# VH-VL binders against Probable molybdenum cofactor guanylyltransferase (mobA), part 8

Target 1, 202 residues: Probable molybdenum cofactor guanylyltransferase (mobA), of Natronomonas pharaonis (q3irt2)
Amino acid sequence: MGERTGVIVAGGQSTRMGDVDKTVVDVAGVPLVRRVANRLLAVVDHLVVNCRRDQQERLAAALEGLSPTFAVDEVPDRGPTAGIMTGLSTVETPYAAVVAADMPYLDPELLEYLFERADSHDAAVPRPEEWFEPLHAVYRPEPMAEACAEALEAADARIITPLSSLDHIVIERDAIVEHGSLRSFESVDTPEDLERARERLS

## First folded at step 3 (VH-VL)

Design c3 (from b08 with heavy chain T30R K101R L104Y, light chain G93D; framework fv_belrestotug)
Fold by ESMFold2-Fast, scan of step 3:
Structure c3 (fold): chain C 202 residues (1-202), chain A 120 residues (1-120), chain B 108 residues (1-108)
Amino acid sequence: as target 1 above (202 residues)
Amino acid sequence: QVQLVQSGAEVKKPGASVKVSCKASGYSFRSYYMHWVRQAPGQGLEWMGVINPSGGYTSYAQKFQGRVTLTRDTSTSTVYMELSSLRSEDTAVYYCARGGRYQYLYFDYWGQGTTVTVSS
Amino acid sequence: EIVLTQSPGTLSLSPGERATLSCRASQSVSSTYLAWYQQKPGQAPRLLIYGASSRATGIPDRFSGSGSGTDFTLTISRLEPEDFAVYYCQQYDSSPKTFGGGTKVEIK
């Protein structure tokens, strides 16, 4: 496969950690989003960061030296489907990995496997348990962005809606475990998650 | 560079159907939603519906549901609006308007308009 | 459906004056789900503002938008002769997409 892009979806509001922007919170000396970006850049050539306009300056500071392209939401707070759409709309490579900004244990080996499995398809989406992980998946940018836009127009925020219209493959738990770590999907959502991440990554 | 060029004026009898075309150029046709908006003489703007040219998905205002049909031809980069069972109150200028690219739907480019007159 | 009410229906002003146009929604609209359009006689509408406050490409900085929730405003800081037109607000938060009734800005 040719060049790859990684898209970090960072535009969500976080109520579980109060009003703090968790994407730039310190995790053992490194901002959360930078830990994600460092791991993502092990397997991609270009970095795109989807965010709200009010986050852009502090995200640029956290990601200094990594030359991110920012994909700012025209309409903020519309959920992950909108973030995926906005992020992918700036991608110029045949495939892009889309990851959440709060996944500090992102496994590059698993992402490599997802790129491999996405070849010739519109998407490779993991399902480690009962739920799809759309913010830990590889997509053809144009078909996925378009499917997301269509779902948003229909006022259907469920990620399964755009996926159902695509030639997608599901990566089940057994394949995930064989090719990477389930910890790759672990996000920092609570103060307890943050303390655990600081312990693990110090 | 972006252009939306609509078909010419139409005069129709009550009960007839009209099909207006909107030919797009200067951008990736499949990447932008296309809306249809009409304006009766001396009146405001009224949204009729939208089509996603990529998948052909359509959504219509309830007032027009059952009478309006939006279609597209990707080979010619053209969107069509067909309105059936025409009444005198359908006399209006009909516009196609480009929606956002993968984004939410405000109308950044408009066709020049097609006048449809319904008279006996 | 969200009903948008524009006021006043007509503004009679002279070149150089400030125009302030109001758009009120029947229910709350995110501040970013509102656009403003300009229409001159015999012409198609032209996008001025989207996302309540973002100026469209090529639109002069004398045009500005503000507001949130149910109350939105379009301001033209110093009217030029070419600004005398009808202005429409539009919400794209929910379907059907709806427009206000328009405000005509005319020469006094």
Scores: ipSAE 0.000, ipTM 0.460, lowest interface PAE 14.0, mean pLDDT 86

Design c4 (from b08 with heavy chain T30R S54R S59Y, light chain R55L G93D; framework fv_belrestotug)
Fold by ESMFold2-Fast, scan of step 3:
Formats: structure tokens, sequence, C-alpha cells
Structure c4 (fold): chain C 202 residues (1-202), chain A 120 residues (1-120), chain B 108 residues (1-108)
């Protein structure tokens, strides 16, 4: 495989909790996005952060010392397909993990398994329930970025559109629980989730 | 018991399209991937593509990209392989094969095959 | 893509003899991601071995698989009349899924 990149998708509507940018919210002394980055960096060599321009300074402060490359969305709020495209377009390694900024229990062992399964394919995408988790997957950067660009050009922002055009491996629930924790997919979406995370990660 | 039953032989002219069906029974149709493999006369096996019957997601071998379309009908537990712009070198036996529960794996059950002959 | 080369192309043996079939990969294949199939004239292929060495359901124990990396072997310990057929190896480690060119086991 060689060197690996991790892409954190931090832009978009889902990163707001009322008036607060949840990516930099404190979770037991560490910003949420930094918890994600620390776990991601256990299995990757380079860090890319996809974000809105208004987030860049706050994210740079939260990730101080980790030397992230920022991939800023030129047009904000175009959904995760656009965020994945923008993030992956800066990647120079053969494979990259793409994760959401709000998953503080991200499991490095599961990510390692996804890199292993993605080898010789365009993607390894988990499906712990009925839907794919495209913001918790490993991709070949160029084919995925190009597929995302084509889908957006066709005005189809659904992530399943680029995935269906690629040679992808689906990692189902049984393989996930054998190689990692289902908590890896757990996101902080509500104030209750945040308090739970603060208690668990203290 | 698991069975995969394919549609009958087809004779087509160059430039036409063919649509082959594969009806599954004896297992949970939505839980297993369905692959398509062809074999030209006197030649070996060639993988064409796969469909996930649950979501309808597909991916194809590069050689067939743009010419092959895989679809399914969950109400009849049937998968379809449509190959367009037929040429004489597409003359082959086409097989559906069940491969892997939730993950792409080996092919544990095969249909009986459908002979497609392309001739003018 | 991983190219699989089977040898010999034809193996001529008598019933009761041992058959040894070789499959070589152009790149390393996980030993768990190689399968063997049997095909008789006019019939669909039948799964014999998966994961390089695991017997498929209903397959007699005279069939066995072994190997790792780039070198894999299918062994039929004592040929029965119904075993004279074409045998294909297949890797499912990398996409596209690829098959070997086949080995024909025929009566001497």
Amino acid sequence: as target 1 above (202 residues)
Amino acid sequence: QVQLVQSGAEVKKPGASVKVSCKASGYSFRSYYMHWVRQAPGQGLEWMGVINPRGGYTYYAQKFQGRVTLTRDTSTSTVYMELSSLRSEDTAVYYCARGGKYQLLYFDYWGQGTTVTVSS
Amino acid sequence: EIVLTQSPGTLSLSPGERATLSCRASQSVSSTYLAWYQQKPGQAPRLLIYGASSLATGIPDRFSGSGSGTDFTLTISRLEPEDFAVYYCQQYDSSPKTFGGGTKVEIK
C-alpha cells in the first residue's frame, strides 16, 4: 500500500449545533475534530481537512501541531459528495480514508481493516445497517474524486451515484463487528450525545 | 435448495442488444451478490460484473463498461444482464453466479447458462 | 489485474491415479482468496474449493487444495470416472475477478 492519507470532511450543515460549530466543541479537554484526527493519524501518514472557509482558522487552531492540509470548499453546502471530491483532489497517496468530523469513537482497527480490503479496488465502504457509510470509508483518491465530479455535473449529489460506477467492496455488519467496533460510526449530533462523549472520553 | 434458472438461448444480429434473466430461489435473494460470467466457445471464463440485489448497486469489468447493464427485480427474485452493441466476439454462454453473502467472494452456485449467438 | 496461469494445459491419466493441477498468479494472492471450479462439457462450472483449501459443500474429500502467495495446487487423490473434466482456478482477492486458462483432465 505505501503511504496513506486521512481526509476529514468538516464542512456542511451537519457540523452545526444550533449557533455552535461542533467540530471545535470541547470534548473532555480536546476539540471534537482533534479526537477524530488523533484516531485517524494512528493509521495514516498525512491529514487533509475539507471545510468551509469560515471554519478554517478555528480548525487550524484545534489541529495545531498536526500539520493539516486544508481543502476548502469553493461553493459551500453542496453536500458530502462535493466535500469528498474536494478533499480527495488534494491527495497524492494511493489510498485515503474519508471520515466525518463528528465521530469521536473512530476505531483505528476498523480503519486498518478497510485499508486492507480496499487494496486492488476503488473503495471499501462499510454498511453496518441498511445504508452505506461513505464518510467512514477508504477510497482510491482519483477515481472517487472523478466519479464525484461526474455525479455533481449531472446534478446528482447522491453518494450512491459515484459508488455504483466504481469497483467497490462492501463491508457488511458481520465483518465490521469481527474487525472493529460499531461505535466507530457513532456521531455527536445532539447536546445529549456531546455530554455522553464528554463522560466517556474523560 | 438453491437454484438459479436462466432464460433460453438467443440469436441476435450484430449491433443488437440481448437481455438475459436469472431467477433465484431457495435463499434470501437480497442477501447475496449476483455475478455474471461468460465463456466463448472453446475458451475460458471471463468475469463481467456484479450486482448487489439489496440496493441495486453495480460495478462492471472495464472491458464491458458502457455496454453491460445489470438490474434486478426483488419482487420476482430475478437479475438481468443486458449487453448492447453486440459483435460476433460476444458469442458465448452467459452465466449468472451467486457470490458471497454481503461481500464479494467465490461463486458457490451457478445458473445453467444462456447461449447467445451473434451472427449475420 | 492478476493473471492466473494453469499448468499443464492437459493432464492424461487413468482412473485410480492421483492428479495434481497447478495455478500460478502474476501477483501474490491471499491464500484465502483463491477458488477452484470443475466444468464438464455442456455444464456450468461447479465450486470445489474456496479459500485455497476449504472444501465446498457436497464435494468428495478426494479433492484438496493447497498453496499460498503465487503458487496454488488442486489435488485429486484417486481419480473417479466422473472427475475427468476441465478445472479452473479463480482469484477473488483483486478486481477484476480473474480465472486461469483451465487444465483438462482426460482419460489416457
Scores: ipSAE 0.000, ipTM 0.436, lowest interface PAE 16.1, mean pLDDT 86

Design c5 (framework fv_belrestotug)
Fold by ESMFold2-Fast, scan of step 3:
Structure c5 (fold): chain C 202 residues (1-202), chain A 119 residues (1-119), chain B 108 residues (1-108)
Amino acid sequence: as target 1 above (202 residues)
Amino acid sequence: QVQLVQSGAEVKKPGASVKVSCKASGYSFTSYYMHWVRQAPGQGLEWMGVINPSGGYTSYAQKFQGRVTLTRDTSTSTVYMELSSLRSEDTAVYYCARGKYQLLYFDYWGQGTTVTVSS
Amino acid sequence: EIVLTQSPGTLSLSPGERATLSCRASQSVSSTYLAWYQQKPGQAPRLLIYGASSRATGIPDRFSGSGSGTDFTLTISRLEPEDFAVYYCQQYGSSPKTFGGGTKVEIK
C-alpha cells in the first residue's frame, strides 16, 4: 500500500576500477548508476541517492531527468550501515528498497516480490548464498535507520547487528529463483565485470 | 558560516496569498532538507512541511495540504513557502529551518518572517 | 500524529538551581529522533539536544537529555541567567514532525 522509495547507496570507493568513480562510468551509453535507477524506478515512486559530497554534482548529471533526492554522507569511511542510515533518514514513505549503485542487472520483479514480503514487517532481506544482501532489500525506513544509528554509536558497523534487532523476514534462495533472477545481485567491481556488462547491455 | 536569511514582514488581507523566501549560504544547498515551521502569537511551534532542494521532493502536514506550496531555486540557493487562502488564524512568525539528512533535526533556523492577516 | 506533552507548563526557579523538564509522547518515539530546542522572546529556536542525549555544537555541558520510549527529560544542572527561556521537545522520526507545547523556565 502507499508510495514507495528507492535508495541507491553510492558512497563507496571503487578501488578495483583504479581512480575512476564507477557509479558514473559508461555502460553501453548509459552511466552505471542510471541503469540501476532506471530498473529501481520500475517499482518505486521516489528516488534517493546516498553519496559522498564530492560525488553529488556528477551523480546529478548522470541522473538528469529522474528527480533524485540526495542524502549526503557527513562522515566518510563508515561502511554500508552508515550509508543505509543516511539514505533511509530522508525517506517519508512506509517502505523503501535499498540497493547498491553497482548492480546494473537489478530485477524489478524480484524487488516487487521483496516489497510484497516486507508488508507488516520491518524488513525483507534476501539470502541468495550464505550471506544477507542488505544492499538489495526492502525496509521500513524509521526502524532500520534507528537500528543502524544505534549500531554505529555502539561502534558495531556489522549490518547483521541492526537486522537482528528488527522484525525481518529472510527471502531464501528458492523463493528468489521462483520470483526473479540471481543476476539481480551481480555487481560491477572489476574492469572485466564492466566489459561483460557493456557486452550484455549493448 | 551557515546562514538562513528570510524575506521581510508581510501584511495581507483574508483570502490573499503570501510567499516567503529563505536564502541559504555557507553550505551545500542541495545536501540538506529545508523545513518550514510557524508560530502563532503566544503559541508553540507547528511544522508545516519540508522540501529537499536536490530533487524538489516535498512533504506537507495534512492541515496545510492544498494551501501550502514549497519550491526552491538552486541557482540562488533559495527556498520559498507560499501559503494561499489566508485566514486570520494564519497570523504567525514563519521560520525556515535546515534539517540534517541522518536524523532530520533542525540545526540552523532563519530569523523568522512575521505574516499578519487582518481585514 | 504523535502528540508530545510537556510538563510543567511553567517552571519558576532561581539561578544555580537544577531544572528538570519532561516530554511525554502519545506513542513510542525512538531516542534517535528526539530533539530539544531553546527559544528566547523575539528569537528563532536554537537546537540544544538531538537524538535524545547528544548536545549540539556550542551547547554547554550543563544541558543534558535522557529518556526512551514515551518519556524524555531535559536537565539543566545549574541554571545560568541566560537559560531562562521556553524549551520545546520535538520528534522527527515520523511525519508530521511534531513539537511539544513548551515549558517556560522563568525567574522565581
Scores: ipSAE 0.007, ipTM 0.453, lowest interface PAE 14.3, mean pLDDT 86

Design c6 (framework fv_belrestotug)
Fold by ESMFold2-Fast, scan of step 3:
Structure c6 (fold): chain C 202 residues (1-202), chain A 121 residues (1-121), chain B 108 residues (1-108)
Amino acid sequence: as target 1 above (202 residues)
Amino acid sequence: QVQLVQSGAEVKKPGASVKVSCKASGYSFTSYYMHWVRQAPGQGLEWMGVINPSGGYTSYAQKFQGRVTLTRDTSTSTVYMELSSLRSEDTAVYYCARGGSKYQLLYFDYWGQGTTVTVSS
Amino acid sequence: EIVLTQSPGTLSLSPGERATLSCRASQSVSSTYLAWYQQKPGQAPRLLIYGASSRATGIPDRFSGSGSGTDFTLTISRLEPEDFAVYYCQQYGSSPKTFGGGTKVEIK
C-alpha cells in the first residue's frame, strides 16, 4: 500500500470561545490540535497543517516534535474549500485524510476504513446524518485540489460543488457504526464542549 | 411549479456542432445543479455532465471531455449543452435534469422533455 | 466508474401480477444515493424512488424499493396497465453518475 498524508484544516476564525484560538487551547494537558494530530498520525505517515499566517508560530509550538509541513492561507477566511485546496496542494502521496483541527475524538479505525474505501476513487466522504463531513474524509489530492480551485474561481465556495465532480464514495451511518465511532465527528465549538472534552480525556 | 423546457429537434451533418437549451422555471435557478443525460435510439441512459448554475462550475464524463461544453445564463434561467465534432453515434435524445444542491447530492427529480438530435450524412 | 447491472432485461407479466426488478452494483453503493426511474415510449424518465426506498411525490404505494450494498430491488406489488414501461436504476453518489441498462416490463 502507498504512503499516506493527513491534513489538518486549522484556519477558521469563527469561534464561540472569544478571541482565543481554539486549535491551541489546552484539553487536559494537551493542545486541541495536538490531540487531533496524535490520532491522525496513528494511520498516516506525513502531517500537513493548513492555517492562517498569524497561527503558524503557535501551531508550530503546539505540534513540536511532529514535524508538520505548514500550508499557509495567504488570504484568510475563505472557508473550508480554500483550506482543503491549500492543504492538499502540498501533498505528495496518492491519498490524504483531511480533518478539522477541533475533533479531539478522531477515530483512527474509522480513518483506516475511509482510506480502504477511497482506493481507486477520488474520495471517500462520510455522511453520518444528513450532511457530508468534508473535513473528515479521504481524498486523492490532485483531483480534489483542482475541483476546489475551480469552485473558488466560479465564486462558489460550497464543498458540494467540488464533490459533485469527483468519483467519490459516500460512507453512510450504518458503515460508520460498523467500522468506528460516531464520536469521531464530534467537534469542540463551545466552552461546554471544552469542559466535556477535558473530563473525557483526563 | 417546476418546469424544464428544452429547445426543438436538430438535424446536423457529421463534423458540425449542436447547442441545446434548457429553460428552468418555478424554483430558484441557482440553488440546484443541472445535469445532462442522453439516450441513443433503443439504448439506455448515459450521463454527460453537470453544471452548477450559481458559479458556472462544470464536470463532464470522460467520454465527452473535449467535445461537450455546459454553460448557463442566470438572467434567463437557461442552461446550454453544446456538443461539437458530431458523428452518427451522437444521434440521441438529450435531456436536462435537475439534481443536487449546496446541501446534498440529489436524485434527478425533474427532467426536460428531451431534444432529439439526428446526425446524418 | 460504478457499473449497474439490471435483471432481467425483459419481464413479461399480466396486469395484477407482482413485478420484482433487480439492480446490482459493481461495488458498494450507499442506499442514500440509489434511485429508480420509469420511462414510457417517447417520454422523459420519471423519478419513482430515491434513497433506495423513498417514494417520490405522487408515486403510488404499489411501488417500493429496497436493498443496500450492491443489491437493490424495485417491487411493483400489483401491476396496473400504466406500469408497463422501462425501469432504470441510478447511482448518484459518485461521478460519473451511472444508470443500469434498464428492465422492460411488458404485457405477457
Scores: ipSAE 0.000, ipTM 0.447, lowest interface PAE 15.5, mean pLDDT 87

Design c7 (framework fv_belrestotug)
Fold by ESMFold2-Fast, scan of step 3:
Structure c7 (fold): chain C 202 residues (1-202), chain A 119 residues (1-119), chain B 108 residues (1-108)
Amino acid sequence: as target 1 above (202 residues)
Amino acid sequence: QVQLVQSGAEVKKPGASVKVSCKASGYSFTSYYMHWVRQAPGQGLEWMGVINPSGGYTSYAQKFQGRVTLTRDTSTSTVYMELSSLRSEDTAVYYCARGRYQLLYFDYWGQGTTVTVSS
Amino acid sequence: EIVLTQSPGTLSLSPGERATLSCRASQSVSSTYLAWYQQKPGQAPRLLIYGASSRATGIPDRFSGSGSGTDFTLTISRLEPEDFAVYYCQQYGSSPKTFGGGTKVEIK
């Protein structure tokens, strides 16, 4: 595979953490989003960060030295489909990994496997439990961005809608366990999750 | 176009099992999750569990673990909810409802199946 | 499990009046994962609002949703006769998915 891009979707609100921007919260000396970016950059060449306008300065500070390209949402809080569309619209590589900003245990080995499985397909999307993980997947940028745009124009913000129109491959639990850690999908959503992450990553 | 059609009413004795079906049409069956929600007479809505028809993966509410089993048949686009060890408190209308991925709101519902548990 | 508390339990109003229904969560819920459903006697619930404020297809503009964190509101600006029903809020951001106890909007 040629050059790769990683897209971090950081524009969502974190109501379970109170009135705090979760993406820049300190986790054992390192901001949450920087832990994600560091792990992502083990397997990609370029970093794109999808975010709200009001987050950009804080995210730039947290990611200092990593040369991120910002893909700012024109309208905030339109959900992950809009964030994926905005982020992927800036990508010029054949494939991009899309990850959430709150996954501090992101496994580079699993991401490498997803890039391999995505080859010749529009997407490789893991399903570790009952849920697909669209914010932990590899996509062809243009087909996915266009599918997301079409879904949003139809007033359908559901991420399954663009995936249904694409040549996607599903990566099931057994393949995930063989090639990486299920902890890769673990996100920091609550104060209890944050405390646990601080202990694990100290 | 999108339709969820459930099986007919059931009357069961305490201790029996009931199996309710939900047949989907008008969309790609394996691209959407199917949830089960029940409602006792005069009461509110209670989520029971969900199945991913593509892989058959399931997740259940703790209250129903050990008694509820969700399965699917992709050849007929049908999801099944089986509830065992029935009690009078299980008398309810049972709904299947289509859920979307990570956003998980229920955009289409079956018409409901009344299950009555009495001796 | 996230507990959703709806208030009031019953709201008695006349056609043309404004209805305001409250849904409070025991812990913060992302607005992205909050929905409202309408249920009429003998019928399945119908989706009204998802993502706290997005109106489902075919739902009249007199229905609106708002709120964030732990406090969410469904507003019906001018009640029509067909709006007298039970309304449920739901969070779908975590398992188990949970519903509020419902608010019955009844004709006075």
Scores: ipSAE 0.000, ipTM 0.440, lowest interface PAE 15.0, mean pLDDT 85

Design f1 (from b08, 43 letters changed; framework fv_amlenetug)
Fold by ESMFold2-Fast, scan of step 3:
Structure f1 (fold): chain C 202 residues (1-202), chain A 120 residues (1-120), chain B 108 residues (1-108)
Amino acid sequence: as target 1 above (202 residues)
Amino acid sequence: EVQLLESGGGLVQTGGSLRLSCAASGFTFSSYYMTWVRQAPGKGLEWVSAISGSGGYTDYADSVKGRFTISRDNSQNTLYLQMNSLRAEDTAVYYCARGGKYQLLYFDYWGQGTLVTVSS
Amino acid sequence: EIVLTQSPGTLSLSPGERATLSCRASQSVSSTYLAWYQQKPGQAPRLLIYGASSRATGIPDRFSGSGSGTDFTLTISRLEPEDFAVYYCQQYGSSPKTFGQGTKVEIK
C-alpha cells in the first residue's frame, strides 16, 4: 500500500538527561535512538530524524548504516508541534509515522495497526490514557505539517489545535491492547527508566 | 529551476483598484507559503502580505489591512494580490517571493517585481 | 511590531576590506528568526543568511552572520567588487514580518 516514512522527533529539551543527550545513551549495547529506529524500520521504508543542530553529528553516528534524512529545527525549543512540522515537511510518502526518540519498546505491530486505521484519514492518534500520544501516531504529511505551521503562526503550540482541524481518528485503549503493547508508549525519562530498559533489552 | 513572474502593475488613480498576479514554476506550489513584499522608489523593503500553501492562513501589514486581499490558485500555480482603495503611499515595486515550505520563514526566491504607480 | 534598525546607513570601503553591518531589534528575536538580503540596483533582493548564521545555497564563505536577542551582525570578510550593494535584515519570528531600513555598502 505504497511506501511509508518514519519520523523520529529527537530535538526537544526532554532529550537531555542532565548534561547528557539521552537519544545517544547506551541501552544494552545499542544507542536509545537506534533502538527506536530499528523498531520503526520494521514497518517503514524511509527514515527522517528531526533534531537540533547540535545533535546532528551524534545522531548520524548512532544511526550509521540506516541512511536517515535529517530535518533540523531552524528554531529550537518550539515544542513537539514544531518538531512534527519540520520532520513531516521532508516526507514524500502518503503517510508517515511520527515517534519520539526515547521510546525503546516501540511496537511494530501497533504501528502497523495505526497505518491501517489512518487509511483515508489525515491522522490516526492513540489515546491509551487521558491524553493523546501525538509522538506515537500516523499522519498524512502535507495536511498535518500545514496545520502545525498555521497553529505556530497563531502562537498556539498545543498539538490539539492542528489535530482538531484534521480528519483524525482516535485509537482508544481497548483497540491498542488488542493490536499491540501499551509498553510501546513507555519512554526513558529517568536514570531508573534507563536501568530498567538496560535489564529488559540485554 | 524555481521561477516567479509578476504581472498586472501599471498606473492607477488614487481610490482605484489593481490586481497583481505571480506565475510560479519549478516547485510544488501548494506546499509553500507565498508572500508579497514592496519597495517604494528609493526606499527599503516592506512586507505586505502572506498566504499559506493551502490558503487557510493569510496575514497582512497594518497599512494594507481591509484594502488588500491575498489569494492563490494552486491548480494554476498562481498567486494574486487584489489592491483596493489605492493611495499614493502604495506606489512601489511589488515583489512576489517564496516564503517557506509549510511555515512562513525567510524568502529564498523572488520575482523581478512589477511597478505600481498611484497618482491623482 | 518589531522594529529593526540597521547601522551604519552607509559604509564607504575599498575592495579587499572587511564590512561589518549591524541590525538591532526593538524586542528580543530568537537567534534563528533573522535573515539577511543583498540588493543591487534594478534587481530583486537575494537571500544571503537565514537563522541568523546559516548561509543560503550558493552564497560565498566570505559572508557570515552572527548575533542573538536584539543584536545581529552581517560580516563580509573580504569585499569583492560584486559585493557593493544594499543589505537588509529581516525578522520572521513574529507577525508582521519586518525589514531593517538597509545599509548601503559603496565603493570609496
Scores: ipSAE 0.006, ipTM 0.540, lowest interface PAE 10.3, mean pLDDT 88

Design f3 (framework fv_modakafusp)
Fold by ESMFold2-Fast, scan of step 3:
Structure f3 (fold): chain C 202 residues (1-202), chain A 120 residues (1-120), chain B 107 residues (1-107)
Amino acid sequence: as target 1 above (202 residues)
Amino acid sequence: EVQLVQSGAEVKKPGATVKISCKVSGYTFTSYYMNWVQQAPGKGLEWMGWINPSGGYTDVAEKFQGRVTITADTSTDTAYMELSSLRSEDTAVYYCARGGKYQLLYFDYWGQGTTVTVSS
Amino acid sequence: DIQMTQSPSSLSASVGDRVTITCKASQSISTYVDWYQQKPGKAPKLLIYAASSLQSGVPSRFSGSGSGTDFTFTISSLQPEDIATYYCQQSYSSPKTFGGGTKVEIK
């Protein structure tokens, strides 16, 4: 069918684990971001990495061989809405999956389902519990990037703001369970999460 | 001209299954979601679920989960809604409705409705 | 689920009158509310989408407004052919939910 892009949002404070850039920490022999990229590339043709400027060199090393396009934030630390906007602004395909850099169990089967559900809409956004997962969703790049830009111009960094202006489909828990693993949304936030990931992925 | 044409009225016994069709013309069937809506006699509208005909993926309201199956046949441009284990409270008019345009989720074209009567 | 509370349940007005119907969502739905007209024995017909956008071919006497949780539908000058039941619907999230309807009659 048509070409797809995957955008990894790697910039921002949530990628810090103390003094360490969480995105490049080793998880059973493979950097965290590389595990995300490998799973994402099972369903997409092109890889875009949104990051801070200070991360670019180490992310390029971690993703060696995958030919990523870097979408560097001009103004750092504006949150995930800005990261999504910057990442999607470089996309040339009709749809793109946007994922966080710290989800090592990302499920390609679930992503495939999200691409299918996004067809004819601006977005397919999962809601496995009570909250939307905007960093685990499929978007039409231009409408989403424009909505994010409008929200940022209004000084409203809440991701719900751009989503509310789009023709989006909500993927509820039951559909997620039928088509993939809830573990797809599990992120590495703590040293305990990291050790668990190392055990599971070894 | 966009048209959604539904199958004719059905009379069923409690416990039976009914399958309603919605044949479309005048647009690309796979470009829009198809919704199903129930309206009991003298009552309001209740959304049952939808299908994306391009992939066959469905979303069914909790009230109807386990009893409703929504399918689509792209070779005949026809959507189907199958309701099993029929009860008297399933007596209603059932509508198919196109899921709107790319930018919005509104229902811009509706079928004429199919009356289902569940009686002993 | 998002509950749509529509009022009034019914109203009676004269030709030429301004008619107002309201709809309240149980949580914020931005502008994702649509309004439909249903005549007896007929399928619903879309009049207004995205809170305030008039559907092509629909007379300009119909209008909608609102955002967040409070929405209003107005008929600026009621005509005999406007006798119908009117429904609001939220298209913000699954399941899609409708208001209870407002029956509009001419006295």
Scores: ipSAE 0.005, ipTM 0.442, lowest interface PAE 15.7, mean pLDDT 86

Design f4 (framework fv_lecanemab)
Fold by ESMFold2-Fast, scan of step 3:
Order: structure tokens, then sequence, then C-alpha cells
Structure f4 (fold): chain C 202 residues (1-202), chain A 120 residues (1-120), chain B 112 residues (1-112)
């Protein structure tokens, strides 16, 4: 019922494909990050993009017309915990979805379900197989950002650490399959993944 | 104080069945993924199966798929491995191992193992 | 399935000397969450395996600081800065990224 924010975590070592920033690579005529943003904006009202300073201009170009708020990492390459903290620290809505920049098949129906399940909790984190997907989850911004900040101050950059301190619910495989597509969690990591995405999304 | 105690091993004929149990104590069993890992005499470690904290996720190694069934009873702090259609190659020490809390990650505690011998 | 290989398979060392064990995976063990799902275990003679290292480089509780893990992607190293008699046993690397979980063949560390 309330306004929602979507946070794309685009800054980090895993967003590089050699010397190329994979977040802005073309996928059937649309930059990778824009495909993520378009799907995210089907269920959220505001867009925040966490990124490194050196990629802000090209991300602004790729997201032209979507009015993103940039949450720039002051210290780059501190891992996903720092990216989530920086992104969520700019959010003013009661809940925010946090997604990775390389997931072009994000399922808006699944994201909608995650928002529903997060209600009255600090987080709804899916576990489609064996691992939590913290970059495909819905959080209360303040509790999660604070938990991430505390973990970073303790020199513990593991994303599971802040999750363990929160009132979180786990969305397991059966619920995910009932309410959305497992493809939502597929990322573009290799040139082969990129060619597959180009074929699927053309 | 964390303890895992396996039982149910023994001598069984090829084609037979056997049920292994693992009794857990000293931690909140229902919060942890659990695994079975085996080791044939003089050989290395082979992961057999896991079951998630809730029991919703189960996976088997290719050598045992279709023949073994992993299960758990959180109210009784117990893990099970039902083995059927046993073969000589299933002869091994079977270890119960604790996975991560609410996540599948590392085996931080292992039981002492129970020996299964498949022979005629 | 992800294939794990180790070298050497037999490692005789003098007490007090450093030791190094290599592990390779057939596929990258780096997850999109930034973690490397590579673990190291030690099985001492007559005992159950024990966790030494998880997530590539983190020491498990109670593991001495003379043990360290390093590497990312497909190439990993376990180092012991000075080997003690109690370190004798078989060392296994394991990948936890994909199912089925797979162990390396093991490296037997022996005192000369």
Amino acid sequence: as target 1 above (202 residues)
Amino acid sequence: EVQLVESGGGLVQPGGSLRLSCSASGFTFSSYYMHWVRQAPGKGLEWVAYISSSGSYIYYGDTVKGRFTISRDNAKNSLFLQMSSLRAEDTAVYYCARGGKYQLLYFDYWGQGTTVTVSS
Amino acid sequence: DVVMTQSPLSLPVTPGAPASISCRSSQSLLHSNGYTYLEWYLQKPGQSPKLLIYLGSNRASGVPDRFSGSGSGTDFTLRISRVEAEDVGIYYCMQALQSPKTFGPGTKLEIK
C-alpha cells in the first residue's frame, strides 16, 4: 500500500567483465542495467542505484528518463554488504527491494510477493536453492542499513551477518515457484550468458 | 557441547536395505542444514546428501540418487538416511555433519561415523 | 559436476617447515554475492574430518593462525606457516557452490 523503492546494486568487482562494465553492455538493444530497472519499476515507485563514482555517468546515460537517485560508494570494492548499506541509506520508503544489476529476467510478480511477505518483518529473503539471495530481497531500509553498518565496523563483510541480526523471513523454493519464476535469479556472468540473454530478450 | 551421534550401521547383503540415524544435541537442530558424507575404506570423502533446516530442500549425490532417502524429525533432533538397493560400492563409514544455520555452508561439526558393510 | 583436484597428493614435511597445498576447481566458485564457496578440511588418523577454512580464507573457530587459505575463482591454496606434529593427516578441499558438493582427492601430509 505504501510507496516502494527499488535499489540496484551496481558497484562492485562482479560487475566487471574484463575491462568492461557489464551493467551497461547491450542486451538486444537495451543496456543490462536498464532491463533490470524496467522490471523493478513495474512494482516500485522510486529507483536508487548504488554504484562506484567512476560508473555514475554511464549509468545515468543507460537509465535516461527513469530519474534514478545515485547512492555512490565513497570507498569502492567493499563488497555487497557495503553496497546494500549505501543504497538503503538513501531510501525514505518503509520497504525497498534490493536487486543486483546483472539480473535481466527479474520477475515483477515474485518481487510483489516478496513485498507482501516482508510486511511486519525486517526482511523477506528468498532461498531458491541452497543459498540466500540477499541481492534479490525486500528489506526495511533502516534496520538493514544499520545492521550492515555494524557488520562493516566489526570488519565482518559477510552479508549473512546483518541478516542474522534481523527479524527476517525466508522465502523457500516451493513458495517462489508458486508465485514467480526461478529465472528471476539468473545473472549474466559470462559471454555465453550474454548471448543467451540477447536471444531470449529479442 | 555440540554432539552428533550416528547409529544403524552394520553388515547387509547386496540388494538389502538399512536405515541410519543421527542424534543431535547441544544446539537448535531445527535451524541447521544437515548432511551425510561417506568414506570408503582407504578412500577419500564423498558427499552423499543434504536436507535443509525445514526439510524443504533435499539433494543427493549421483551415485545414490533414487536409492537413498534423507529425512529429519526436528521435534526429536534426529536425521535419517534410508538406504535401499545397497551395492558393494556403498561400503563406507557414514558421517552425519552439521551445515550452516539457515544456509547451506561448511560442515563445522561431524559425528564419529557408523560403518556400513555391503557383502555377501 | 564440479571436479576438484589437489596437488601434491603426498606431502612429506619437516616439523617447523612451511607447507602449501593447491586446489583447483573445474568451474569458478565465486558467487554473485561476492563470496568464494571453497572450504578446507583436515582428517587426522582415526578421526572424523574437521573444518579448517570456509569461504576461501576464513579460519574456523579454534583453528590456529598458522593456517591460512587464499585464492579466488578456480585456484586456491592452503598454507601452514610452520608444520607441527599434530597437523599430520589428509587435507581436503571442497566446493560448496554447486550441488552435488564435491571434495578434492585429498593430500596426505606426513612428517619426515
Scores: ipSAE 0.006, ipTM 0.488, lowest interface PAE 12.8, mean pLDDT 87

